VHH binders against EKC/KEOPS complex subunit cgi121 (cgi121). Designs and how they scored, part 23

Target 1, 174 residues: EKC/KEOPS complex subunit cgi121 (cgi121), of Schizosaccharomyces pombe (q9p7j3)
Amino acid sequence: MILPLFPETQVHVFVYENVSNCAAIHEQLISQNPIYDYAFLDAATILYKKQVYSAIIRALEDRRDEQMKTKTIHSEVILSLSPKTEISSAFRQFSMTKKSKNIVVVKIDSKLTEEEEFERLDKLVEGNRVEFSDEELQKLIDFKVLKKNYKLDPSTLENPLASILSSIALRGYS

## First folded at step 18 (VHH)

Design pk10 (from pi18 with E111D)
Fold by ESMFold2, fold request of step 19:
Structure pk10 (fold): chain B 174 residues (1-174), chain A 123 residues (1-123)
Amino acid sequence: as target 1 above (174 residues)
Amino acid sequence: DVQLVESGGGLVQAGGSLRLSCAASGFTFSAYAMYWGRQAPGKGREWVSGITWRGRSTLYASSVKGRFTISRDNAKNTLYLQMNNLKPEDTALYYCAAGIFPFSTDFSDYDYWGQGTQVTVSS
């Protein structure tokens, strides 16, 4: 995918369900293995495609303007999902953990087509790829986690898109 | 109640300039991307320009790039379009729009629209 504001930056997003090796992936991320240079998100925290793309666009804007708070663009995407400025809170709330079952995986600055990037990623992730779509994401979300991460009230939980995206937009600016 | 109210349109000679304003109320302006579109007589809607939440990124249709400048003042909840070197083909109803998604050139992604202000550029 090429975003209109960032035409030189190729982005891919993948969704896996029933992932059996999150603990192994997590260890590779801690060791900073460059083969695992992706953002690995817990799908229990992601309800919308627009949620992920909003975080990506914010991270890319911050990188261009030298306003990133984290060391890599992929870690900046994780931070950008959060309504809070604290980096460790964002990672606790949105990153894949050793116990995660379903994941959303983001690749920024890819030099590969979507199919080529998938072929690489599929060697790393032991799970079932599903479409990156609102339909599939809604099957994987944990609404209790979503409510807590974005401090949603009961009325907002029925249609939380605007609340979620405004939290991404306003972190550190309100 | 959400409102987007455009102003600053009018009649101008070719080569002239106008500055459009869009006053926003009823939503958190700084959480929304903002856009200008236009509709010329007998034509469909044309995307003109867009600007992200905090004004740090902008994009323009090729037909206006270099002549038009989009900007926003989040303290005043106001969007602007500075239009320079106007041409008769710029004649249209100009309207602003808002979208919670940080940037899209697809009108179906927008949440709110203004009613528009007429710009007429005479030869």
Scores: ipSAE 0.827, ipTM 0.918, lowest interface PAE 0.8, mean pLDDT 93
Fold by OpenDDE, fold request of step 19:
Structure pk10 (fold): chain B 174 residues (1-174), chain A 123 residues (1-123)
Amino acid sequence: as target 1 above (174 residues)
Amino acid sequence: DVQLVESGGGLVQAGGSLRLSCAASGFTFSAYAMYWGRQAPGKGREWVSGITWRGRSTLYASSVKGRFTISRDNAKNTLYLQMNNLKPEDTALYYCAAGIFPFSTDFSDYDYWGQGTQVTVSS
């Protein structure tokens, strides 16, 4: 898809459930294999599509303005999901782990169609693709993790979307 | 209680300038993308401009690009619209809006709206 603010940047987001090779993917990421040039997120930490896109937009702004805190745009997306400024914290909070079973995969600067990108990614991920939708994300979320990551309380849980997106927006600026 | 209050509208001659303001209260202003829309008599609401929460990115409708400038002061919880080289077709009620999702040109994604300020441009 194309974001209105970044018309020259194509973005794709995929969701996989029941992934069996997260540990293997994780090792490739550690080794910085360029074939794995994606942001791999733990789906247990993602509740809304807008959460992902908010992070993407923030990351793209930072890249454009040469203010990224991380080395790559994909790592910046991960950082941008976090209410914390520490990179290590953001990765612990939101990145796919060896133990992850469900993942959200983000591709920035894709030169392929969504289907073509999927075919490429499908060679790397051993799991079932599901729709990138709030409905599907809600099936995969771990509310304990979500509450911890964004410090949600009963009051903020009345509007989780606003609370989460506010946290993303206010990182480093609160 | 959430409030968006527009001001700065008025009557101006074609080629003139106006600066609209939108004072926000009752919510965390700096966490929201802000937008301007307008509605001319007998026409539907038209999207005019938007700005992200940090003010780093802006977008304009083709009809106002190069003439209008959107900006914000998060310390003052205020959104601005500098309108230069105004044209009669710019005559409309101008609305301020806030949306927690940064960024959308779809009015349905906006959370809060003001009551609007009237801008009239005479030929």
Scores: ipSAE 0.912, ipTM 0.947, lowest interface PAE 0.5, mean pLDDT 96
Fold by OpenDDE, look of step 18:
Structure pk10 (fold): chain B 174 residues (1-174), chain A 123 residues (1-123)
Amino acid sequence: as target 1 above (174 residues)
Amino acid sequence: DVQLVESGGGLVQAGGSLRLSCAASGFTFSAYAMYWGRQAPGKGREWVSGITWRGRSTLYASSVKGRFTISRDNAKNTLYLQMNNLKPEDTALYYCAAGIFPFSTDFSDYDYWGQGTQVTVSS
């Protein structure tokens, strides 16, 4: 997929459910295995496609402007999901963990078609690919975690999308 | 109550310039992407330009690229459109819009719209 603001940057997003090897993937990420050059997100923390794309766009802007806070564009995507400025907090909040069962995988700067990228990623992830849609994400979300991550309350829960995206947008603003 | 109020429109000769403003209130301005659209008589609404919430990215329709400049002042809750080298085909009612998503060229993603300001360019 191509974002209008970043026509030269191809982005792919995949969703996997019932992933059995998150622990193994996590170890590869810790070791910074270049084969695992993706943003691995815990699907329990993602409610909307727009949430993911918002983070991607922010990360891409930061990269373009040489203002990334993290070392990689993928880690910046993770940071960009968070309403907090602390990198460690962002990772704890949104990154895939060893205990994750469902994940959202983001690839930035892909040189492959979506299908080709899927074939590559499918070798790394032992799970079932599902559609990247709000409908599927809603099945995987943990509302307790979501509420905690974005400090949602009954008033903001009336429009979770707006609240989430506002949190992403306003990170670092005082 | 959410409000978007456009101003700065008027009659101008071809080749002239105008600067439109959109004053926003009733929502967190800096959390929204902002957009300009326009509608000429007898035509549908046309996407003109957009700017992300931090003002760090902009996009323009091909018809206005190089002539129009979108900007925003989050401290003033104001969106701007600098229109240079205006042409008769730029004649339209210009709308300001806000969307919570960082950026979209799809009008369906916009949450709020202004009433518009008329721009008329004479030949």
Scores: ipSAE 0.910, ipTM 0.947, lowest interface PAE 0.5, mean pLDDT 96
Fold by OpenDDE, fold request of step 19:
Structure pk10 (fold): chain B 174 residues (1-174), chain A 123 residues (1-123)
Amino acid sequence: as target 1 above (174 residues)
Amino acid sequence: DVQLVESGGGLVQAGGSLRLSCAASGFTFSAYAMYWGRQAPGKGREWVSGITWRGRSTLYASSVKGRFTISRDNAKNTLYLQMNNLKPEDTALYYCAAGIFPFSTDFSDYDYWGQGTQVTVSS
């Protein structure tokens, strides 16, 4: 997938359900294994494709402008999902945990086709790939977690997409 | 009530310049990507330019690149389009649009539209 604003950057996003080895993946991330150079998100916290892409775009802008707050582009994507400026908070809110069951995996700067990247990633994730779509994400979302992460109330829940994307856009500018 | 109100259009000779403005109200301006589109007589709507939340990124259609400059002032809730070296083929009704998703060149992703301002470039 190519973003209009970043035509030289290839991005892939994958969704896995019923993942049995999240704990093992988490340990690899903690040890900073370069093979796991992805952003691993808890699918329970993601409701829209545009939510993920908005975070990616912001992260890419940060990198381009040399204003990243985190060490890697993938960690910046995780931070960019959060309405909070604290990196630790963003990771607690959105990153895959040892107890995660369903995950969204983001790859930035891929040199592979989507299918090739999937084959590579599929060796790391023990689960079932599903379509990256709002429909599939809606099946995996935990609305309690979503409401907590973005502080959604009855008013903002009238348009969850706008509320979520606004939170992403306005982080650090409040 | 959401409003986008374009201004600054008019009649100008080829090679001339115009600066369009779009005043936004009724929504959190800085949370939206902003766009310009145009529609010439007898033609469909054409995408012209877009800009992200804080103006960090911009994009232009090939037909206007190097001549037009998109910018925004979030403190004033205003979008701008500086048009230089105007050509007769730039004659069109120019529309301002807002989209909560940054960034898209697809009109279907936009949430709000203005009524447009007429730009006419004579030979």
Scores: ipSAE 0.913, ipTM 0.948, lowest interface PAE 0.5, mean pLDDT 96
Fold by ESMFold2, look of step 18:
Structure pk10 (fold): chain B 174 residues (1-174), chain A 123 residues (1-123)
Amino acid sequence: as target 1 above (174 residues)
Amino acid sequence: DVQLVESGGGLVQAGGSLRLSCAASGFTFSAYAMYWGRQAPGKGREWVSGITWRGRSTLYASSVKGRFTISRDNAKNTLYLQMNNLKPEDTALYYCAAGIFPFSTDFSDYDYWGQGTQVTVSS
């Protein structure tokens, strides 16, 4: 995908369900293995494509303007999903863990086509790829987790898109 | 209720300038990307320019780049379009729009629309 504001930056997003090796992937992320330079998100926290792209756009704006708070663009995407500025909280709330079952994987600055990037990622992830779509994401979300992460009202939880995206927009500017 | 109210349109001679304003109310302005579009008589809607939440990124249609400048003042909940070196082909109804998604050139991603202000450029 090419974002209009960042035409030189290739972005790919993949979704996997029924992932059996999250513990192994997690160990590689802790070890800072550069082959695993992706943002690995727990799909239980992601309801919308626009949620992911909003975080990506914010991270890219912050990188361009030298306002990143984390070491890599992929870790900045994870932070950018959060309504709070605390880095450790964002990772705890949105990152894939050893116990995750479904994941959303973001690659920024890819030099590869989507299919080529998928081939590399598929060597790392033992699970079933599904479409990156609101329809598929809605099957994988945990609404209790979503409500906690974004402090959603019970009445807002039926259509939380604007609340979620405003939280991403306003982090640090309350 | 959400309102987007454009102002600053009018009749100007070719080569002249106008500054359009879009006053916003009823939503958290700083959480929204903002846009200008236009529609000339007998033509479809044309995307003109957009600006992210805090004004850090902008984009322009090629037909206006270098002549138009989009800006926003989040303290005043106001979006602006400075239009310089106006040409007869800039004649159109100009309208602002807001989208909670941080930036898109796709009209279907926008949430709110103004009624528009007429700009007419003669000769």
Scores: ipSAE 0.824, ipTM 0.916, lowest interface PAE 0.8, mean pLDDT 93
Fold by ESMFold2, fold request of step 19:
Structure pk10 (fold): chain B 174 residues (1-174), chain A 123 residues (1-123)
Amino acid sequence: as target 1 above (174 residues)
Amino acid sequence: DVQLVESGGGLVQAGGSLRLSCAASGFTFSAYAMYWGRQAPGKGREWVSGITWRGRSTLYASSVKGRFTISRDNAKNTLYLQMNNLKPEDTALYYCAAGIFPFSTDFSDYDYWGQGTQVTVSS
């Protein structure tokens, strides 16, 4: 299983392409509408399933140990994607914005099956669901953004997985 | 060059203890989850224990829980397995492994493996 360390914590991840209502979703997130209690990420920043799960695992360890830096587990996932400790930078670099076209959506502590959670989420997101897979993520990534966010040099861009995941692991442990 | 070198194996009587070490080099140890596996002669590979990159989370196979303790010292780039109350069934080649993904019990997710150290428990 993907999260053997947290077997009682149900996690779902969805990917949408060609989302037409990111501005409306963004408004709901600013309003703290509990129906929108997900992490909404810009898919242009996500290349691997393991990138997302690494951030989730870090956030869950920090929650368990009462070491979270942000107010919610979903915001902690967004922070955990970042190599930098500054919260505002993490949100600027990884969160969905009003201008986003493709998104990755994370639900932690779900009480629903994946398809039940999808049915709920699909009423909120106007876009096309695609599989959460490295193949689909590769179609949506912006490599220039990825390189900037993780400070990847040309030698690592061919296989950046270890560099990305080490950045997630090492944030705050200089 | 990545290297994982196990040590501390040997022959012990049932009920005894051993401490295994795995010295790591060639990668940023603190960015990797670490694991112990074992393989008895003629048997399949068995997952034993794992520990996340900072040592804050651990998991054990049910066959060893309560008797074995995994730990790591990131300043020394070393992984440990304290093995107490050893049984003849614990006889195996013990090897360490490393994975950049923070935690998985699936051997196919691991990036590096050591050669192993033999543990033999006499009855």
Scores: ipSAE 0.827, ipTM 0.921, lowest interface PAE 0.9, mean pLDDT 93

Design pk5 (from pi18 with F107Y)
Fold by ESMFold2, look of step 18:
Structure pk5 (fold): chain B 174 residues (1-174), chain A 123 residues (1-123)
Amino acid sequence: as target 1 above (174 residues)
Amino acid sequence: DVQLVESGGGLVQAGGSLRLSCAASGFTFSAYAMYWGRQAPGKGREWVSGITWRGRSTLYASSVKGRFTISRDNAKNTLYLQMNNLKPEDTALYYCAAGIFPFSTDYSDYEYWGQGTQVTVSS
């Protein structure tokens, strides 16, 4: 995928369910293994494609304008999902952990086609790939986690899109 | 409730300039991407320009690039379109739109639409 505002930046997003090796992937991320240079998100925290793309667009604007708060574009995507500025809270709330079951994986600045990137990623993740779609994300979301992460009230839980995207837009601003 | 109200349209000579405004109310303006579109008589809608949340990124249709400038003032909840070196083919109803997604050229991603202000460019 190429975003209209960032035409030189290729982005791929993949979703896996029933992942059996999150602990192993987590160890590779801690070790800073460059083969694992992706954003690994816990799918329990992601309800919409637009949620992921909003965080990506914000991270890319911040990189272009030298406003990033983290060391890599992929870690900046994780921060950008959060309504709060605390980096540690964003990672705790949105990153894949060793106990995660389903994940969303983001690659920014890919030099590979989607098919080539998938073949590479499929060797790293022991799980079942599903479509990156709102339909599949809805099956994997934990609404209690979503409510907590974005401080949603009962009135917004039926259609939380605007509340979630507003939180991503307004982090660090009024 | 939600309103987008355009103003600043009118009759202008070819080569002239005009500034359009779009006043927004009823939603958190700074959380939305904003857009200008236009529709000439007997034509479909044409995407003109868009601007992200805080104005850091903009995009223009090739037909207006270099002549039109989109901007926003989040403190005043107002979107602008500065139109310079106007041509008769710029004659159209100009309308603004808002979308919660940070940037899209797909009209299905826009939640709010204004009614438009007429711009007529005479030769």
Scores: ipSAE 0.842, ipTM 0.922, lowest interface PAE 0.7, mean pLDDT 93
Fold by OpenDDE, fold request of step 19:
Structure pk5 (fold): chain B 174 residues (1-174), chain A 123 residues (1-123)
Amino acid sequence: as target 1 above (174 residues)
Amino acid sequence: DVQLVESGGGLVQAGGSLRLSCAASGFTFSAYAMYWGRQAPGKGREWVSGITWRGRSTLYASSVKGRFTISRDNAKNTLYLQMNNLKPEDTALYYCAAGIFPFSTDYSDYEYWGQGTQVTVSS
């Protein structure tokens, strides 16, 4: 996937359901294993493709402008999903945990094709790959978590996409 | 009530300049990417330029790159298009649009549109 604003940056996004080794993956992330150089998101917190891409775009802008708040582009993607400025909050809200069952995996600056990247990632994730689509994401979402993360109420739930993307956009600027 | 109101259009000679404005109201302007499009008589709508919600990234159609500059003032809820070295082929109705997703060149991703402002460039 190539974004119009960042034509030199290749991005891949994968979705896995029924992942059995999230705890193991989490340990590798804590140990900062470079093989796990991805953004691992809890799928329970992701409702739209555009939500993920909005965060990616924001992170890429921040990197380009040398204004990242986190150490890596992947951690910045996680932060960029959050309406909160606190990094710890963003990770608690959106990152994969040991208890996660379904995950969204983001790769920035990939040098591989989507299929090649998948083959590499598939060695790390023990689960079933599903399509990265709004339809599949909607099957995995936890609305209670979503509402909490973005403080959605009956009014903002009339247009969840706009509400979520607005929250992402306005982080640190509202 | 959402409104996008374009202004600044008019008649100008080739090589001249115009600055278009788009005043936004009824929505959180700073949360939206903003875009300019145009439609010449007898032709379909052409994508012109876009800018992300924070104004940090811009993109231009090849036909206007180097001549047009898109900008925004979030404090004023206003989008701008500085058009320099105008050409007769720039003659069109220019539309302002807002999209909640940053960033797309696909018109179907835009939520709001203005009524347009006419730009006519004479040879």
Scores: ipSAE 0.906, ipTM 0.944, lowest interface PAE 0.5, mean pLDDT 96
Fold by ESMFold2, fold request of step 19:
Structure pk5 (fold): chain B 174 residues (1-174), chain A 123 residues (1-123)
Amino acid sequence: as target 1 above (174 residues)
Amino acid sequence: DVQLVESGGGLVQAGGSLRLSCAASGFTFSAYAMYWGRQAPGKGREWVSGITWRGRSTLYASSVKGRFTISRDNAKNTLYLQMNNLKPEDTALYYCAAGIFPFSTDYSDYEYWGQGTQVTVSS
């Protein structure tokens, strides 16, 4: 998928399963190590590629318009997944934690090809890369977490895409 | 029931201007990206313009860039297309569309479509 509104902004998204070193990665993120300048998301919270790209597009639009609420584009992606405006809530609900098993990793403003970025990231993450696809994401999602994060009821859980993307679109407007 | 209803079409002379409206109901308008497309006689659909859910980003086909302006009023659930310096080649059925994904030029990402309003530009 191409981001036609931001054609000069190179974006890569990677998915890892069975990650054994989330605690170590988490400590590097807290230390603000620039080698770890990515958004590290808990895959248990991500069901769709469009969910991730919607947050990316919102974050990029807010950066362009000087409307970001967080310090970095990667932290803004994490906030942009949330239906709520509270920054700390968004990070608690969507960020990788020390106990995460599967992750989605976003790189904005990459200067590298996807393969080159993967080679760099693969040195940091001890886990198995899988395709960034709805098929793989469905294997890693926790539907109880998804339901809680987006306040989905049983009728919307069959096809929650519109509800999730509406939540991303409407944060701060409802 | 979702409805997208276009209006404002008609006959105009080349070089003239026209403003199209698309009235939306039955869905949360401000959560959707909105688009204009057109279909000329004997031609396939042509993507014309798109606008993100809050109106902060727009994109135009090269054939209309600089002449057409897309806008939206989320308080009125209405999408607009201001068409200036019209040419006979702009003659087409103009239709609006809505997609829940924030922006895409891929028609498969659009959930709702209007029936269209005819614009005819005479020489």
Scores: ipSAE 0.841, ipTM 0.923, lowest interface PAE 0.7, mean pLDDT 93
Fold by OpenDDE, look of step 18:
Structure pk5 (fold): chain B 174 residues (1-174), chain A 123 residues (1-123)
Amino acid sequence: as target 1 above (174 residues)
Amino acid sequence: DVQLVESGGGLVQAGGSLRLSCAASGFTFSAYAMYWGRQAPGKGREWVSGITWRGRSTLYASSVKGRFTISRDNAKNTLYLQMNNLKPEDTALYYCAAGIFPFSTDYSDYEYWGQGTQVTVSS
């Protein structure tokens, strides 16, 4: 996928359910294995496609402007999902953990087609690929976690998309 | 209540300049991407420009690129469109719009619209 604001940057997003090797993937991420150069998100924390793309766009803006807070664009995507400025908090909130079962995987600066990237990623992830859609994400979401991460209350739950994206947009702003 | 109020339109000669403003109220301005669109008589609405919530990224329609500049002042809850080297074909009602998504060229992603300000460019 090409974002209009970043026509030179190809982005791919994949969703996997029933992943059996998240612990193994997590270990590779900790060791900074370059083969795992993706943003691995816990699907339990993602409700909308626009949530993911909002984070991606923010991260790309920050990279372009040389204002990234993290070391990599993928880690910046994770940070950009969070309403909090603390990197550690963002990772705890949104990053895949050893206990994760369903994940959203983001690739920035892909040089491959979506299918090619999938084939590459499929070698790393032991799970079932599902469509990256709001419908599928809604099946994987943990609303308790979502509410906690974005401090959603009954009033904001009426329009969770707006609340989530506002949180992303306003991170670092009073 | 959410309001987007455009101003700055008027009659101008070809080659002239105008600066449009859009005053926003009733929502968290800095959390929204902002956009300009326009509609000429007998034509559909045309996308003109967009700017992300932080004002860090902008995009323009090919027809206005190099001539128009979109900007925003989040402290003033105001969107701007600097229009230079205006042409008769720029004659239209100019709308301000707001979308919660960081950026989209799809009108369906815009939550709020203004009433528009008329820009007329004479030859």
Scores: ipSAE 0.905, ipTM 0.944, lowest interface PAE 0.5, mean pLDDT 96
Fold by ESMFold2, fold request of step 19:
Structure pk5 (fold): chain B 174 residues (1-174), chain A 123 residues (1-123)
Amino acid sequence: as target 1 above (174 residues)
Amino acid sequence: DVQLVESGGGLVQAGGSLRLSCAASGFTFSAYAMYWGRQAPGKGREWVSGITWRGRSTLYASSVKGRFTISRDNAKNTLYLQMNNLKPEDTALYYCAAGIFPFSTDYSDYEYWGQGTQVTVSS
């Protein structure tokens, strides 16, 4: 995937369902194993492709402008999903946990084709890859979690895209 | 009630300049990416320029790069297009658009459109 605003930055996004080894992956992330240098998101928090790409675009803008708040571009994507500026809240709300069942995995600055990156990732994740699509994401979302994370009221929960993307856009708005 | 209202068009001699404005209301302007497009008589729509929701990133069609500058003032809910060194081929109806996604050149990603302002460049 090549983003028009960042033509030199290759991005891949993968979705896995029924992941059996999230606890093991989580341990590797804590130990900062460089083989696991991805953003691992809980799919229960992700409803739209545009949600993920909005966070990616924001993280890339902040990196370009030397305004990142976290150590890596992948952690910056996790922060960028959040409506709030606190880093710990963003990780708690959006990161894969030991108990996650379905995940969305983002790789930024890939030097590999999608297929090559998938081959590498597939050695790390014990689960079933599904398409990165709104159709598949909607099967994996937890709307109660989504409502909590973005403070959605009943009127917006029926079609929350604009509210979610606004939250991503407006975090820290002066 | 969402509105995008363009202004600033008119008749200009080749080599001249115009500044277009797009006044926005009825939505949270600072959460939207904004765009300019144009349509010449008898031709399809042409993407001209886009700008992310806080104005930090811009992109231009190759035909206007270096001559046109997109900008926005989120405090005034207004999008601008500064057009310099105008050419007869720039003659078109210019319209602004808004999309909640941070940046796309795909018109299906835009939620709101203005009606347009005519720019005519005489040789």
Scores: ipSAE 0.825, ipTM 0.918, lowest interface PAE 0.8, mean pLDDT 93
Fold by OpenDDE, fold request of step 19:
Structure pk5 (fold): chain B 174 residues (1-174), chain A 123 residues (1-123)
Amino acid sequence: as target 1 above (174 residues)
Amino acid sequence: DVQLVESGGGLVQAGGSLRLSCAASGFTFSAYAMYWGRQAPGKGREWVSGITWRGRSTLYASSVKGRFTISRDNAKNTLYLQMNNLKPEDTALYYCAAGIFPFSTDYSDYEYWGQGTQVTVSS
């Protein structure tokens, strides 16, 4: 996918369910294995496609403007999902853990087609690929976690999309 | 009560300039991407320009690129469109819009719209 604001940057997003090797992937991420150059998100924390893309856009703006708070563009995507400025909090809130079962995987600056990237990623992830859609994400979401991450209350839950994206937009500016 | 109120339109000769404003209220302005669209007589609504939350990124339709400049003042909850070197084909009703998702060039993705301000460019 090409974003209108960043036509030179190719982005791919994949969703996996029933992943059996999240612990192994997590260890590779800790060791900073370059083969795992992705943003691995816990699907339990993602409700909308627009949530992911909003974070991506903010991360790309940060990179372009040389204002990234994290070391990599992928870690910046994770940070950008969070309403909190603390990197550790963002990772705790949204990053894949050893106990994760379903994940959303984001690739920034891909030089490959979506299918080629998938083939590469599929060698790393032991799970079932599902469509990246709001419908599929809604099946994987943990609303308790979502409510906690974005401090959603009955009033903001009337429009979760607006509340979530607002949190992403306003992080660090209030 | 969400409101977007456009102003600054009017009659101008070809080659002239106008500055449109859009005053926003009733929502968290800085949490939304903002956009300008327009609708010429007998034509559908056309996307003109967009700007992200803090004005860090902007985008323009090819038809206005180099002539129009979009900007925003979040402290004033106001969106602007500086229009230079206006042409008769720029004649249209200009709309301000707000979208919670940054960034879309599809006006169907926008949550809020203004009533518009008329811009007429004479030959």
Scores: ipSAE 0.906, ipTM 0.944, lowest interface PAE 0.5, mean pLDDT 96

